# Designs tried in a protein design chat: VH-VL binders against Serine/arginine-rich splicing factor 11 (SRSF11). Part 4

Target 1, 81 residues: Serine/arginine-rich splicing factor 11 (SRSF11), of Homo sapiens (Human) (q05519r33to113)
Amino acid sequence: EVIQVTNVSPSASSEQMRTLFGFLGKIDELRLFPPDDSPLPVSSRVCFVKFHDPDSAVVAQHLTNTVFVDRALIVVPYAEG

## First folded at step 5 (VH-VL; framework fv_canakinumab)

Design k51 (from j5 with light chain S93R)
Fold by ESMFold2-Fast, scan of step 5:
Structure k51 (fold): chain C 81 residues (1-81), chain A 118 residues (1-118), chain B 107 residues (1-107)
Amino acid sequence: as target 1 above (81 residues)
Amino acid sequence: QVQLVESGGGVVQPGRSLRLSCAASGFTFSTYAMNWVRQAPGKGLEWVAIISYKGSNKYYADSVKGRFTISRDNSKNTLYLQMNGLRAEDTAVYYCAKDQYLSGFDYWGQGTLVTVSS
Amino acid sequence: EIVLTQSPDFQSVTPKEKVTITCRASQSIGSYLHWYQQKPDQSPKLLIKYASRSISGVPSRFSGSGSGTDFTLTINSLEAEDAAAYYCHQYYRYPWTFGPGTKVDIK
């Protein structure tokens, strides 16, 4: 039910990620790292999204290579361990 | 039973405005993105607009951008399309369509006809 | 915008024949393509999703294939109830676009 999104633009916000992935279904949790207010000089960010409906997580994987802000997203299933 | 019922279509003169409604029932409306798709008489399908489940994200076809506004009221299970600056080329049957998490439009309303003529 | 083209525009087909409809995209869209069926005076119906995945309640004679820029919808043995317009739809990038449609009639 959790996806990992990599290659996220350093200028993308948690609100923008919630808007994008909220389009695919109800979001239970969303975490963007580093956080929006972080001064860390990163070339990309990582987002974790937990959907209410597991089908939303499956569909979200097909958004791999979709341009968001200034680069293509990489969406994969996430499982702990 | 999932049901989408459009209303608000009619005959209007060019340059005027019209508001379409789509009443949804039989599913949890507040958890799905919703679309408007239109079809001119004897022509094919044209996607018009999408709105996210909470209404915070919207996208439009270039042909309607700046003139049409998609909105929703989740407390009333209703989708809206505010159409301003109507043109003859906006004449079409307008369908309300439910988005199944970007897996396609799994349910459609019966459509409402909008005719723009002088 | 991504432009979708379909061929043929129209075909009249003998019952039980195999029907193939093609959809071509102006740029690569991976497998982010859906197919819809629209019967006369009816709303469209989702027929195939993600180029090749089946939809519950859709007869097994319908199948889809392809990726990138070239896609096909196949009806293995045409039945009378299959007389309809068929549309491809890309959801790879906004604005979303439909193909112009292919009308299938029964001889």
Scores: ipSAE 0.008, ipTM 0.638, lowest interface PAE 11.0, mean pLDDT 86

Design k53 (from j5 with light chain Y94F W96F)
Fold by ESMFold2-Fast, scan of step 5:
Structure k53 (fold): chain C 81 residues (1-81), chain A 118 residues (1-118), chain B 107 residues (1-107)
Amino acid sequence: as target 1 above (81 residues)
Amino acid sequence: QVQLVESGGGVVQPGRSLRLSCAASGFTFSTYAMNWVRQAPGKGLEWVAIISYKGSNKYYADSVKGRFTISRDNSKNTLYLQMNGLRAEDTAVYYCAKDQYLSGFDYWGQGTLVTVSS
Amino acid sequence: EIVLTQSPDFQSVTPKEKVTITCRASQSIGSYLHWYQQKPDQSPKLLIKYASRSISGVPSRFSGSGSGTDFTLTINSLEAEDAAAYYCHQYYSFPFTFGPGTKVDIK
């Protein structure tokens, strides 16, 4: 039920990610790395999204290659622990 | 069996208000974004508004922003469109459309006709 | 807002002929383009998603292609049941917009 989203724009915010993935289903947890407003200059960010419904995580993988902000997202399943 | 049923359309005078409803069944309504799309008689499709699964995020077409409000009641599996300050150019069949996770509008209702005329 | 234009506006086609409908966006929209079919007095139906991905239950004679600003919907062998209006739809950014539609009729 957890997906890992890579190739996230450095200018994308946690709020924008929650808006995008919120259209796909209920979100239990969302964490963007590095955190919003991090002073570290990075070329990309990584987002983890835990959906309430496992089916939302499966569907979210279809967003791989979807352009968000300025680049295509890479969405894969993530096992926690 | 997925079904969307619109209601609330009718004939109204310019400047008046009208509220449309869309009753959903056959899927878990509370987990999908919902849209309103309209079509003027003999014309093409025009997107009106979207609402997220929880109702926290909403976006509107510029032509209706400030006049129309999209809302939902997940406990009743119902989508709403509150239309204020109606104009002749708002005359259209209004469709309720289910969002398939940003992969298109996979189910549509039959539509409800709104006629704004004096 | 992103403006979509379609050509042709209308075409009357002989059965079994190939039909090509084009959709052009006023700016690059990647592959965020869906196609819909609307038969007279009926609700629209999702036909193609993400410019070129097929929808379960849609006949294989329908296909989509393109990216960026130029997109094409192809019906490789028109059947009588395909008489309808066809609309492109961008979901790249809000507000979402539709093309003006292309009406396809059978001779």
Scores: ipSAE 0.008, ipTM 0.649, lowest interface PAE 9.4, mean pLDDT 85

Design k55 (from j5 with light chain H34N)
Fold by ESMFold2-Fast, scan of step 5:
Structure k55 (fold): chain C 81 residues (1-81), chain A 118 residues (1-118), chain B 107 residues (1-107)
Amino acid sequence: as target 1 above (81 residues)
Amino acid sequence: QVQLVESGGGVVQPGRSLRLSCAASGFTFSTYAMNWVRQAPGKGLEWVAIISYKGSNKYYADSVKGRFTISRDNSKNTLYLQMNGLRAEDTAVYYCAKDQYLSGFDYWGQGTLVTVSS
Amino acid sequence: EIVLTQSPDFQSVTPKEKVTITCRASQSIGSYLNWYQQKPDQSPKLLIKYASRSISGVPSRFSGSGSGTDFTLTINSLEAEDAAAYYCHQYYSYPWTFGPGTKVDIK
């Protein structure tokens, strides 16, 4: 249901992440850390995507090592609390 | 398996230039960011620079910014560090380090020694 | 820049004893911290990633913990081959920085 995407480019936007993962199914929530307008310089960002359909989370893991912007994504299931 | 081999180190006088090379093999070089990390004799590790997989993004430590240039040639599986305006404090073993998806260094070369002395 | 400090600078430890090394960040870095081991005359080796995650091929006696500003590397039972310098490294923001290192020797 929820996936954690690491190695997200600093120049990637929440809109771009939503477009990419939206191809895999309906997104209930998407959060990119730090946020798009954060003044903090970071080498990498982390994105959490909650899909409406749990099967979309399984399929999304096939995007691991897919180049997005300028680097390969790491997609794993996220176990919350 | 994964191999990183540095070359180009040596003894140079202050103010001069030197170019380091790192020959990579055993992995798809063109899909990973690459780093240079240095270590002064008897001292700790200091990160120097990173270059993205296509070479479009680069970041540097403040101590080398404006003097050092990181670059890569994906057709030759080679990483470079052009060092200009060398200072005594640049004396160090320079390591080529493979990025682990912008999460640090999973493989390191053996290093090449650069000595800046008069 | 984010400054990392480590304690202690140096430890001389009897074999089989527990070793604890701490790393403090000048600001919160989440879990974006790795630990590296460097044996004499060798290149560094990745030991622990993302504060607490194990690396394939690294002995289970090595573990990491912490988040935010306070991190710990533990060697549960020191072996002779563990004599090395240990470095923490943050990749939360550029420039990337290392701690000054902790040297562990065998008595």
Scores: ipSAE 0.008, ipTM 0.628, lowest interface PAE 12.8, mean pLDDT 86

Design k62 (from j1 with light chain Q53R L94Y)
Fold by ESMFold2-Fast, scan of step 5:
Structure k62 (fold): chain C 81 residues (1-81), chain A 118 residues (1-118), chain B 107 residues (1-107)
Amino acid sequence: as target 1 above (81 residues)
Amino acid sequence: QVQLVESGGGVVQPGRSLRLSCAASGFTFSNYAMNWVRQAPGKGLEWVAIISYRGSNKYYADSVKGRFTISRDNSKNTLYLQMNGLRAEDTAVYYCAKDIYGSGFDYWGQGTLVTVSS
Amino acid sequence: EIVLTQSPDFQSVTPKEKVTITCRASQSIGSYLHWYQQKPDQSPKLLIKYASRSISGVPSRFSGSGSGTDFTLTINSLEAEDAAAYYCHQYYSYPWTFGPGTKVDIK
């Protein structure tokens, strides 16, 4: 139900991520790290998206290698031990 | 039971406007993207437009860009298609269709006929 | 835009015979293809998703295969209720496009 999106542009916003993944279904939670207002200089960001429907997470993995802002996204299932 | 019921079709002259509605029931409408697909009499299917679950993002077929606007009202479980500058080639049955996770159509309405003629 | 072509345009088939419908894409689309069935005066219905995955409630005589540019829909043993138009659909890239359809009827 949760996907991890890596290689996210430092200039991408939470709203842009929500717009991109919103075609795949309702989003219950979306968290972008570091947050949009973080003063930390980073070369890339990580986004977690929890879909209301678990099947949305399966389809979202097809967005791996999609160029978003300035680089290709890496989309994988989020697994926690 | 999923139901999609289109309305608003009719006979209209070229250059005029028409607004189609699709009333959805039997699923949580606000959780899914929605599509319009049309079919000219005796012809095949043509995808028209998609709208995301919140209505914040949309894509259109090249044949309707700049003339048609897809929109939705999640509080009313209703999808809309505003059709401006209608042409004879827009004559078709217009189907409302529920999205499969950004990839296609799992449920379709019965369709509403739009005839553009002088 | 990605153009889909279907072959044949039309088939008249004896009951219980095997039907094969081909869909070809103008460029590689991976497995981003669905098949729909439309009976006369009815709305289309989803028949096969993601090129080869079955749909609950659809008879097992329907199957899909292929990837890249060439896709096939097979009806292993045609029943009278299968008289319909069949359409392939790609969702690899916007604008989404359909094949022109293949009409199957009973002899």
Scores: ipSAE 0.007, ipTM 0.668, lowest interface PAE 8.6, mean pLDDT 85

